# Miniprotein binders against o43075: the designs that were tried, part 18

Target 1, 293 residues: o43075
Amino acid sequence: MNALNKIPFTRALYHFSRFRSFTTSGWIMSGHNKWSKIKHKKSANDQARSLQIGKLSQGIILAVRQEGANPELNMRLATLLESAKKISMPKSGIENAINRGLGTAGSEGSQVHFIEYEAMHPSGVGLIVEAVTDNRARAASSIKHILRNHGASLSTVKFLFSKKGKVEVNLPPEKRDSMKFEDVLDDAIEAGAEDIVNRPKEYIDEEDEGEFLILTEPSSLNQVAHHFRSKNYEIKDSRLIHIPLEETAIDVPAKDSVREDIQKLIDDLYENEDVMFIHLSILNSHFLPILDE
Key: E = the ipSAE of ESMFold2; O = the ipSAE of OpenDDE; V2 = 0.75 times the mean of E and O plus 0.25 times the DockQ between their complexes.

## First folded at step 10 (miniprotein)

Design y5 (at its last look DockQ between E and O 0.01; V2 from the best seeds 0.00; counts 0 for: pae O 7.4 > 1.5, placed apart)
Fold by ESMFold2, look of step 10:
Structure y5 (fold): chain B 293 residues (1-293), chain A 83 residues (1-83)
Amino acid sequence: as target 1 above (293 residues)
Amino acid sequence: SPEEISRLLDKIWELYERVMKLRDEGVSPEEVRRLYYEIMRLIDEVERLQKEGLSPEEARELRKRIQELEDKVRQLEEKLRQS
């Protein structure tokens, strides 16, 4: 087969095996959507609104950096602009965020840093905290302080993870009612994806998150994303991620106090204005049992 | 001054990013690990002096230590380019 000439035979069998059993395949997922909680708030207060605007600003900066400032060509930006409108984010704030995204790529605007902080929790769970900030020292000090409040500390943990590509998609609007998972699976296989899973419904935000998560080799990320876009899927996200290695991932849900401690740490980190995403060295099955118990 | 402390921390955290990149590339693993721990020690020292008050003499000594650290990082970055 043509696809097989680019990967080892044993890797090809692994790849095909996962596709044939997608509904039963384990997928290692970590972290929380950083702004899903904000969108469901019924009451707006100064602190909650300020944080929500800050997260939208950082999202816009990142989206513009990655795919440019044209909402017709940058679907993630278009979605973020809709969210900004719903909370009445000032147009000047939106323009500033767009300019900062362009400035990182060009000669004007303010520079923004994308930083990964590595840390270890006392339970043995490793964390990678992705941040977007215009003030390196402030972000680092704030994140370090939050970590210490929970007994965690900066430590090298990237060896607990594997780098992969992730594409999040929703079905084409015109086919939302007619397409089944099997059709999406066929498209994922054709695109050369490693795996595809549904995001658990408890973590889906229709505006910010994709219903289907497609795992790729890092080098295939753009190819896979383009394939789905060419079939008119709505691309919600396309980026590199860290997934935990199964051999070293921790079984956290079996110990309720550790689960609560980790959740508190994650919540505090996501309330930080500079934090974008958190990856945990936890077995993927433990994200689901938290909701099944 | 607050501006001086902010500049020191900004440089130290910039070096953190550069050292972690060197770690990812596998350049001189033992030396990179030593630099990582030196960075963590410097962060702790600056944070302590921020609480106790940073004198001009202490700031000058910290800048020297940071410069020595950056020189070593640049040396390793040059080695990466030769690879």
Scores: ipSAE 0.554, ipTM 0.862, lowest interface PAE 1.8, mean pLDDT 74
Fold by OpenDDE base, look of step 10:
Structure y5 (fold): chain B 293 residues (1-293), chain A 83 residues (1-83)
Amino acid sequence: as target 1 above (293 residues)
Amino acid sequence: SPEEISRLLDKIWELYERVMKLRDEGVSPEEVRRLYYEIMRLIDEVERLQKEGLSPEEARELRKRIQELEDKVRQLEEKLRQS
């Protein structure tokens, strides 16, 4: 397919999904970063800060393990380091996380594991729960307990998803007033992105969320992220995600009891120290924050 | 009214689907992109008006713009049928 035929249409789909449950771009909100929840818990809670630092530490460990400790080459690491700086994470904590990721942490460096838990909710919503833990048994016990409390059970659900890359970016600060969506779209096309969505400002609850969500092939993730960085975009996130397949994703209306139940499950999962990311087989799920209409 | 906004969005969605079909049928990427940008502008405007309130005059203007877009889409569809 000629590169010229890749016109991203997800912005339209995203906008429509905001007003109506349109089936298309469930990927935008299907993966929720824990970061959004922690920020809504008023910065004044020491527990929220501790949890945030813990999640950043785990994220750094994982990022380093997957792609090395060079933030110039590892865009995910770069974003995590910036987030760590914003919350004034202790330098010693960052260094420790990097060292643990490299496996060079001294005798105290418990091996960190990445685990994906697959579950099915009674509503038919599939979940992929990403966890990073130094204690597999603890993590398994805790996550299974939370799932069970919400009626969910372990089940193979990866077939409900397509693996993609996601880059979240903000406009270059110097161009915030001059750049249009068309300019960002052209940059996305040039980068080899599959699609791009503009997140409405009202859905940006966190300073660490990007205004533009760029979808990529998994193998193109780093290339696309580097391209946007080279153009002075602020990279907020860069990761692999699981996008719900349209044919099997559940449409859950905003005021549906199922949505409330799923939200509670997600909330409880994100309170777990080992949980890093949750993917849902929900179309256009605006989870976290529930925009109070 | 919320009902009017809903009707407008339904029409815009219909046009979006038609534009997607045009893309799949081999309309030039440049033309498809142009139509897409028009759709995006309409959505942005509807979103703005949903927050601020939709006056009868604004509703008329949106309907006019949607009709103009529909005319363009129809013209392209007809060209494809003649091709």
Scores: ipSAE 0.016, ipTM 0.336, lowest interface PAE 7.4, mean pLDDT 76
ESMFold2 (binder alone), look of step 10: mean pLDDT 85; pTM 0.838

Design y6 (at its last look DockQ between E and O 0.01; V2 from the best seeds 0.00; counts 0 for: pae O 12.2 > 1.5, placed apart)
Fold by ESMFold2, look of step 10:
Structure y6 (fold): chain B 293 residues (1-293), chain A 83 residues (1-83)
Amino acid sequence: as target 1 above (293 residues)
Amino acid sequence: SPEEISRLLDKIWELYERVMKLRWEGVSPEEVRRLLFEIYRLIDEVERLQEEGLSPEEARELRKRIQELEDKVRQLEEKLRQS
């Protein structure tokens, strides 16, 4: 089922997004942000909100460290600030996170560590777990414990992935009824995009994800994101990701217990306070969400 | 007309698969990206015309665009053979 599913699958996704009602499937999502996972629990207590604020703070720290504190130059930060507004994150918490990213709050804080953990699941699926932590020993211990509970172990797996930029967008609100698909394609090629995927609205969480996923070379990420912002597109996400190499990626059929096992692992990892992003060596996992049947 | 639309889509998807192979092999990444987006434009146009009906003039124009696309794909495939 190797060569057969790589090409027809991509064609089916494009065709599916334009012409068909959603059909439930067990697709596994990777690269999904931490806020979506917390939202799905629908907790009514302060613990869920505290975790969401904590993850957002760590996201801001990481974005500022990578690209600086200017939202005009750092689209990832700009997107995170919009998310902070949606959950009413206190202004003082936002400024503290920015200062920690710049290093200006060093008298209060321990060193912030940006760590990638590479692991292999028993199914043959590779994982890259990105963590942001002020306590390396805690992060390593807790992430290894979660991996072990699911039968996974630390192992070198980066060779199963390629680094890319990802920009997720929706059409400009004022042009939503007037813009054609050709206009989006024109904008994407003008921006210098490497690829574009139109995801069916049934597959996405419209609060956190965009209908169009734009892939870029890593060095072009901010340029591409700025281009779409200058055209008044709604930017839902903008960051670097690891995408699975198609020649080695695992195709996991719907209803396979492997999908359920991986989803449980992913859910447990995202509930860890230090985990930011998870990337999987599963076909098309960089743009498909997890869908229940 | 449904038979003609099906034949147009089949050809476009065949070219899509050839372009994806070129991307996999790393041949002229910039040109491959342009071809990929042109394929998306063609698919959208044919599917829109399926809903509206396809005139002989529109069919001729689409076949011409598809032929131009295939010519570009063949040029890049020649580069792959020489590499």
Scores: ipSAE 0.033, ipTM 0.575, lowest interface PAE 6.6, mean pLDDT 75
Fold by OpenDDE base, look of step 10:
Structure y6 (fold): chain B 293 residues (1-293), chain A 83 residues (1-83)
Amino acid sequence: as target 1 above (293 residues)
Amino acid sequence: SPEEISRLLDKIWELYERVMKLRWEGVSPEEVRRLLFEIYRLIDEVERLQEEGLSPEEARELRKRIQELEDKVRQLEEKLRQS
């Protein structure tokens, strides 16, 4: 049975149609662009830039610790390095972060930890907050404080999600005008992806966002990312994500007060230096663009 | 000189590690962020000047800014030691 049958064309169309339907319900900035949000709202603010650089540094450290310092093999690192370049992160800072990831730099006790905090908002929206921190106790206290300020509390919520790989890509620059969605779908099937969604161009705010979101099994993430890279796609993101289960996901309309409350919570969480990514049990939140109104 | 730029960068990264230690020891996140911001500004400036060339006057100003930052870091370290 040919590997080409893993993604029914009908499924891709269904997801595309659903994605378009969400364009009318407004977007909640979930975790797609953890750095751009800070940049857009506070681009002129030195503190915002410091926060972005700090988060990128921590991300680089973690990526290197997990999968090594070679961006040709570590796709997550490659995406982080591109993000660092985009915000003009100092080259010395990038090098320092890589060295810290390799354990060749830093003082004793500078261990960086990856932590997932699980929380429930009073609206019924579950959150998984990914943090990268050198101080677990501080991070826990700070994140708990933010959650509490929004009426949210620590709670087990992973049962509301399925763990998947996500690769976010743009078309090869040389093929931008010639490639069709069907071609990208074929490449996704060939790569062993589970699903693909085309994000409309009007919802791409920055050069860091991909037009195509490819979902994978967690174990296939790197394989799929490398396959797209080998075909000269521009890889914008490559990570493991938590996708909300459709059975329990909350549908939050654009004009709902819940949306505003959740957006404020997300904003405050992303202002925390240790927070790297946020997953929401909101229906299709993993496809929603970040639009700064 | 390239050597002076290297020395300045080394000092800035030393201060970075000291600030990160302060963060670990529970110093105010806001205070740490302010210090880190000053550090990143200094790095950007030194790297820019590495490409354009560093004048003696610019070098003096950078050394002054680094010293002021070091003094702030030292004050926080001392405060932490006394607490």
Scores: ipSAE 0.000, ipTM 0.216, lowest interface PAE 12.2, mean pLDDT 77
ESMFold2 (binder alone), look of step 10: mean pLDDT 85; pTM 0.838

Design z1 (at its last look DockQ between E and O 0.03; V2 from the best seeds 0.00; counts 0 for: pae E 15.6 > 1.5, pTM E .786 < .8, placed apart)
Fold by ESMFold2, look of step 10:
Structure z1 (fold): chain B 293 residues (1-293), chain A 83 residues (1-83)
Amino acid sequence: as target 1 above (293 residues)
Amino acid sequence: SPEEISDLLEKILELFERVYELKDEGVSPEEVRQLYLEIWRLLLEVYQLRKEGLSPEEARELRKRIQELEDKVRQLEEKLRQS
């Protein structure tokens, strides 16, 4: 029984049960992954592809700036390069992004910044919006505008989250039929991981989602990722994330208008060129795969 | 102390219910959001302090913050009643 359900009197439990009766699985699956929003655009295919390539380019620039251009040492870069390969991003675009990350193409006009915007939706759902931009004023203005259109506003919400490392993996191809969850758990413990989540294949619907989600302390992210890579796991994603605290996470039911309102906000944010990822203070938003209802 | 914790939690839970009923009733979405977050932050603080026991100073501070929120919510409810 969690701490909220240990309240000693029936009246308090009634209020908690009533408030926590909302279910949030659909929100987690629909709005969490930046790549799903790019793939679901109904606009011309060229516009959707161009937006995805642009976001990959900015991700590569930032990853190279942070940890260098050697994908054997820079796991975030390695996963981004695999994503670029999967969508046939032009080689010249990849090389350009790497060079910009190294500072080869002059530093003035090629600087990109990673920014986290904290926001609060009227429903009480907190958002952390990750942006990568070469124009901080434009990013701030456009994101604030989108938030205001949905009744949301910039506000301090990081206290609703815990920062963790996330490694998404698939089993080694040669061990797919023989390896079990217990074997992955043993590897996670050896790597120094904090937690592990097994996703059923039915709930894996995005390119950067794996069969297993490995959680780490932020400082252990690269160590854990390299350990799994050394064991020949397929690394689908390796990044820092914000995990909603269970004590404050919102449990939104499928038919509540809050679910529809949050989805609309998320869709609009992901259409913005500077927005890379969105974290939500919704129950299990880091734990379950993205799946439409 | 257990009775004091229970009293604090009861007030906090009543605030959640009252703020939830205010949404879409003409109250600013921003104000509803701020109230909601403050109430959740208080709930977490009460649970965090439950195992270690509340000092008189901590209990006083929590009661003050709850009273301030109760006053804000009451003023909003009264505004809606008059309109």
Scores: ipSAE 0.000, ipTM 0.147, lowest interface PAE 15.6, mean pLDDT 73
Fold by OpenDDE base, look of step 10:
Structure z1 (fold): chain B 293 residues (1-293), chain A 83 residues (1-83)
Amino acid sequence: as target 1 above (293 residues)
Amino acid sequence: SPEEISDLLEKILELFERVYELKDEGVSPEEVRQLYLEIWRLLLEVYQLRKEGLSPEEARELRKRIQELEDKVRQLEEKLRQS
């Protein structure tokens, strides 16, 4: 029994986490790194590994382009490099990705573009699909095709979301047995976080998922991430996300045809090489773990 | 006092548990959500004040807000028992 479960506060946050998680009974894999999802489905085959490496490469390129090549200053890059190390991505591939992000790749390296595709599903679920591509026309055609196959169409949906920072962390290894949730909460407050959710261990299927999800103002993301790093937390992810507005978010029950339809759409989108991240206007979808049902 | 903060936190945690149970009993998801958010705000305030120190006036205000939430939760629980 983890020492964390004995503290009344951990129960409240557990309830908080559960409450937020329960308001959307749909374990839709939105707001998770595409590379983590790929590990669960077919990690055993060379094709899945190749797709993971490709996505990490694109992520590294984008992270470097946005915030530079220094992993001490660019927390997103640091997390991606750790993920790359975990899957034994070739060093040459990492270096090439960094160089492409810096624009220093000596060959006429096709300019990498970040694109957000906004779509509406017939269920009323809005989607923001983040893509990183060297070919905008190809990416647009492919993503539109997938959307259309699921009855979705391009539509303005950003009004359904609020932009926030998200940091995913695990407890410092040396404090796993002694640290209380209250301590994590204190660290989150001190860092200037807006919210913190403790993900129940039963919902952590991947070693790459953080036990705690910390929400921040977009401008505070790096500060909060660095604060947790300075306290020896294991940073699993650090990124800007689109959080569904509660007023317009759809509540999708766990056993609903809409959930199945949306899951299939998400799966097909994540199989696309250019797709990096998907945001859904499903209530609390940004807190939902990847559940292998 | 540290003891007073601990007491406030304990009461807030109890409210979270009670509200969580209400969710399964057929209370409006919106009402549950609103209660939850109000409790969460109180929790954050108490944690912030733990570092700064809790004045007697702040403590009284927090206790009043907790009691108001307890009363709301109790009313919902009573309605569920009567249905």
Scores: ipSAE 0.029, ipTM 0.433, lowest interface PAE 3.3, mean pLDDT 78
ESMFold2 (binder alone), look of step 10: mean pLDDT 82; pTM 0.775

Design z2 (at its last look DockQ between E and O 0.01; V2 from the best seeds 0.00; counts 0 for: pae E 9.0 > 1.5, placed apart)
Fold by ESMFold2, look of step 10:
Structure z2 (fold): chain B 293 residues (1-293), chain A 83 residues (1-83)
Amino acid sequence: as target 1 above (293 residues)
Amino acid sequence: SPEEIRDLLEKIFELFERVYELRDEGVSPEEVRQLYLEIWRLLIEVRQLQKEGLSPEEARELRKRIQELEDKVRQLEEKLRQS
């Protein structure tokens, strides 16, 4: 081995410490997939399930178009299929979504579009709203209307974020009591991950969220996800995300009225059938789950 | 005063919208990004002073900084029309 290639192991670990902090007195809104938690609220139960199924269908169509219909090779599809199973999405609906993705994969200019809408809230919090839609005009009109009702507007906000890969995992069931954070950290380093966060168990929805959030360079997402799967971890999520830059992330304390204002906007956006995920320039927004109250 | 805060915020959001239109007209992404950061810093400062109370001297300084940004945006808008 040449001396020029000797890189200290500790440099790969430097990023891991900046994402371990949690406040016990205040919670930051989660930028994680909000729609996956709607079923725990008692209001609009039948409409909430129908909305979830529709969004899962659109997600499956897009995932299949992008990386094919084999869940062994397409980790995003694998996680979407697990989500579909948890809400008892009919098998015929799943098959239809996969077939639509396969048919669309051979056609340029397919009817399913992935769009990111950038917006600024009056508080200074930036939003990136991910949408998947078969009707761009409807999505743009609806999302702009919701933003306007909350005093927000379309604006460039990506400068407040860094693009990363995110893999959320739970420990292998047979190793749950024997594995420690250090073991997960070692696996993350071997996988080529950039960072890791161990989230408090009492603050996650174990059905939809992982105890360990693994951050990656975007190009390493698939490699890292498959590494953890090869180690028999349960993969809860695998996707690209926009992480708030630390220097511009806004701290929104639990009792600040801005928190309520942002939550109302997020709730309205997630009720839109085209909205899949919302990223916020709020401190720790990807690390702490949104809680059902 | 509440009226001064409201006027400052209106001007700031007008600047955000004007810069957003520059993206659609082909202005350099880096120039747009730097403008957004400057406008965003002003927004955060106005929000902080909204909670603390805004003095007449602070209001004058904020209006001057907004005017300087308006001038920068106008300069870019002129550059785009002449390209």
Scores: ipSAE 0.011, ipTM 0.496, lowest interface PAE 9.0, mean pLDDT 75
Fold by OpenDDE base, look of step 10:
Structure z2 (fold): chain B 293 residues (1-293), chain A 83 residues (1-83)
Amino acid sequence: as target 1 above (293 residues)
Amino acid sequence: SPEEIRDLLEKIFELFERVYELRDEGVSPEEVRQLYLEIWRLLIEVRQLQKEGLSPEEARELRKRIQELEDKVRQLEEKLRQS
């Protein structure tokens, strides 16, 4: 009987953790590493693996471009490298991605671009689709085609979101049995975090998911990530995210037709090689575990 | 004192629970968010003072701020009961 359930605070934080409206809706939603979703596709076929490797490669390129090639200083890169190791990505592929990330600052070569596509679904759900591509025209055409196939259109939707930092962490391995949520909360406060969510164990489907989600101001993301690392937490993810505003977020029940429609759209988008991450204006979508029903 | 810090933390967590209930009762998300952030800031301050030491003056100020939040929450609860 894990001692964590006895702290009345877990209930308040759990309740403020927007998990309440989530009926176990298998939303493969915003907040999970795109590569984790690919892993869940039972068809561990060579194609899925290739797509996963490709996306990790693009992620590494982008991370290096944004914050350099030192994983000790670039927490996002560190997490991506760990993910790459887990899927046995070839070292040559990792090195090539790093080199491409470093080279994009000056060489006429195939520049990798980060693009956010904003779209509205007929259900009223807004989407921000993050893409990393060496071909803007291809990416735009492909993503627009997928959106249209699902009735979605390009639209300004950033007003439906607040930009935040997110750090996903697991407890230090040496403290897994002794550390309490209060200790993690204290570390989050000390780090300068804005919020902390403890994921219930039943919602941790992937080995790559963190038990704790730390929300930060965008400018504090790296500081918070480094602080948790210095405390020997296992950093599972570190990224900027778009959090749906509660005032305008759509509440989509688990068994709603809208959910199925959005899920299909998300799935098709994630099959695109250029798509890295998707944010949805669905209530609490940024905390939703991928519940494989 | 450690006892004073514990008391402050208890009150802060009670506030979180009450604000959560307000959300369920249909208080505006913005008001709930604002209250939550104010309570969170108090929590941060109390935890910091737990490390540094809490003076009687700081304790009084924190209690005052907690009371102000309790009053706000109570006002919202009362409005909901009248609606």
Scores: ipSAE 0.020, ipTM 0.438, lowest interface PAE 5.7, mean pLDDT 78
ESMFold2 (binder alone), look of step 10: mean pLDDT 84; pTM 0.807

## First folded at step 12 (miniprotein)

Design L1 (at its last look DockQ between E and O 0.71; V2 from the best seeds 0.00; counts 0 for: pae O 5.8 > 1.5)
Fold by OpenDDE base, look of step 12:
Structure L1 (fold): chain B 293 residues (1-293), chain A 101 residues (1-101)
Amino acid sequence: as target 1 above (293 residues)
Amino acid sequence: SPEEISRLLDKIWELYERVMKLRDEVLQLEREGVSPEEATELEDEVRRLYEEILRLIDEVERLQKEGLSPEEARELRKRIQELEDKVRQLEEKLRDLRKQS
């Protein structure tokens, strides 16, 4: 009995057609990923760079703590190290972050914690705010203050989401001109992915032509990421994410004022040193390009 | 004291992290074919713990502004301990369920 029949081929094709024109009516949510904002803040502001380096350090610590210090086995770590290289993060800072993740006490023996804050915005948008901090009390106070400043409150909202793996890949440089979406789809199916999304060109910088977002079961994330790496894809990101459930997800707010308020909330949260990632219960928000501002 | 409030908040947020892990574990058990009834009971228990944590956070933040009396501090420590015991019991229950699967 052929194993080929178990993947309903129909669901993969259906998600491609659900690239409804994200007529995001010009509202590009500044990216859910803290790291994407790193590319575009060309602002030579030492403070912005310091914040970015701090955030990378926390990400490296967490990645190492979860899956070890080998970037060949830990795809999340590999992506973070590449990001660190791109911003010219000091080697000593990277090494210190790895060591802290391993629990080999560098001199600052502060335990790092991963926390997800759940909140509801007055618009009905649910938020999951991922934070990595060495001070839970500080992080809690600061994040809750930001939420309150935008009228948001702590609330149970994870029921609005499904936990999935996300692998963000670029085509192999040598195949960018020749490889078709169908070829990437075949590789995704072979890897055991659940879904594949081509980011619309309008949301991708020219440098990011040929980006694909691959969704996986949480348990399959590493397998899928390694499969794509073995096929010489560039792995841009590999992480667990919260995807809004279609049944309860809200559309992008129609009112400009509401979009602006949510955008300001997101921006203020990302300016917090402890905040790593933000998930929104907005339909397809997980596909929205992280505007590299 | 501000130090006591900080310690209480730190403990509450530790419990918050533990409850969030428990939630992820419950979701994983549901995928592994635990009975829908048991999964629902576990989800409801996780929800109750989460709601209790949120109430404690709000109370401690209120008291951070108003001031914390020794009596209020004692009561909060007691409630936090009771919550920690419930969290531990649920962690043990989930661990036992995973060994049976």
Scores: ipSAE 0.018, ipTM 0.413, lowest interface PAE 5.8, mean pLDDT 76
Fold by ESMFold2, look of step 12:
Structure L1 (fold): chain B 293 residues (1-293), chain A 101 residues (1-101)
Amino acid sequence: as target 1 above (293 residues)
Amino acid sequence: SPEEISRLLDKIWELYERVMKLRDEVLQLEREGVSPEEATELEDEVRRLYEEILRLIDEVERLQKEGLSPEEARELRKRIQELEDKVRQLEEKLRDLRKQS
């Protein structure tokens, strides 16, 4: 119901407490993009910049395909353009990515395909693998091969998930010392958000991850993101995600051998250049990164 | 015929995407109150298409390793065309059901 989409004060506090109760066990990296894999491998600076540009290009293509090329109406695109400018991504590269998202590169560039692959691991963990590729057969065959190598297989698993909007923010720089969680909660309620989580700083692994994760209905994503931007919050990420349904999510502790198997599968999938995001039916996997000890 | 294998796989994976979209549409119609009997029939149709797609993918990959004869290529193209016809028919059926609502 629509009332279930509101964020009551007690629900936000409960969710925040639950986040802290899981910090003694590492969480599997779910919903992170390809860059998080590269960051954890400690890539060389030149290779890291090249891969970062590639990651931003894929993100821009997808954002434009989903919501158009106008940054005033497409917050995901606006956030990606800000990131691209921070690393001095060439303007021609940005324009090419936008044109590929629109499908207008007739004499150069190739058509891109946006594909979600659904799979099941033998442990009962479901996976949704999001890919962006200009060669459907190659990407699909490679992903299927990686899945089989780990005992996983294509299977319909979307019923294990709920589609949500995710906005990740940091406090406005000028108000960092004066703002409290309650102020952020009030702003989330005003924006029409569904839920909010305060993520401890030690679990922020990616430049596109924020201190606060706001969940929204899919149709409200841009509205909520614009509201936070209008309040001068730093927008770190704004996109649609698949979150595990709590009643079917699997609890996989860091010491379980199943976790090790899943982590190897995820690492291999993220090595595929066409893979953008992986979502897992593991409890709270959309909130926490995996910490490598 | 590596080029032919690539074209066959591209088509089958395109059908995979269309069937997954059909699955999503059936789930939406179920939430909007189509009868339980009709919902079950639609789900079964989607499941059969999905299973056939997976079988075709495995068959093409097997023949890629063993070599694809002209006779085998002809039979695969026929099976893929029959599958696409069924997918198109279900797409039209769901389109018609949305108009009735």
Scores: ipSAE 0.620, ipTM 0.869, lowest interface PAE 1.6, mean pLDDT 77
ESMFold2 (binder alone), look of step 12: mean pLDDT 85; pTM 0.835

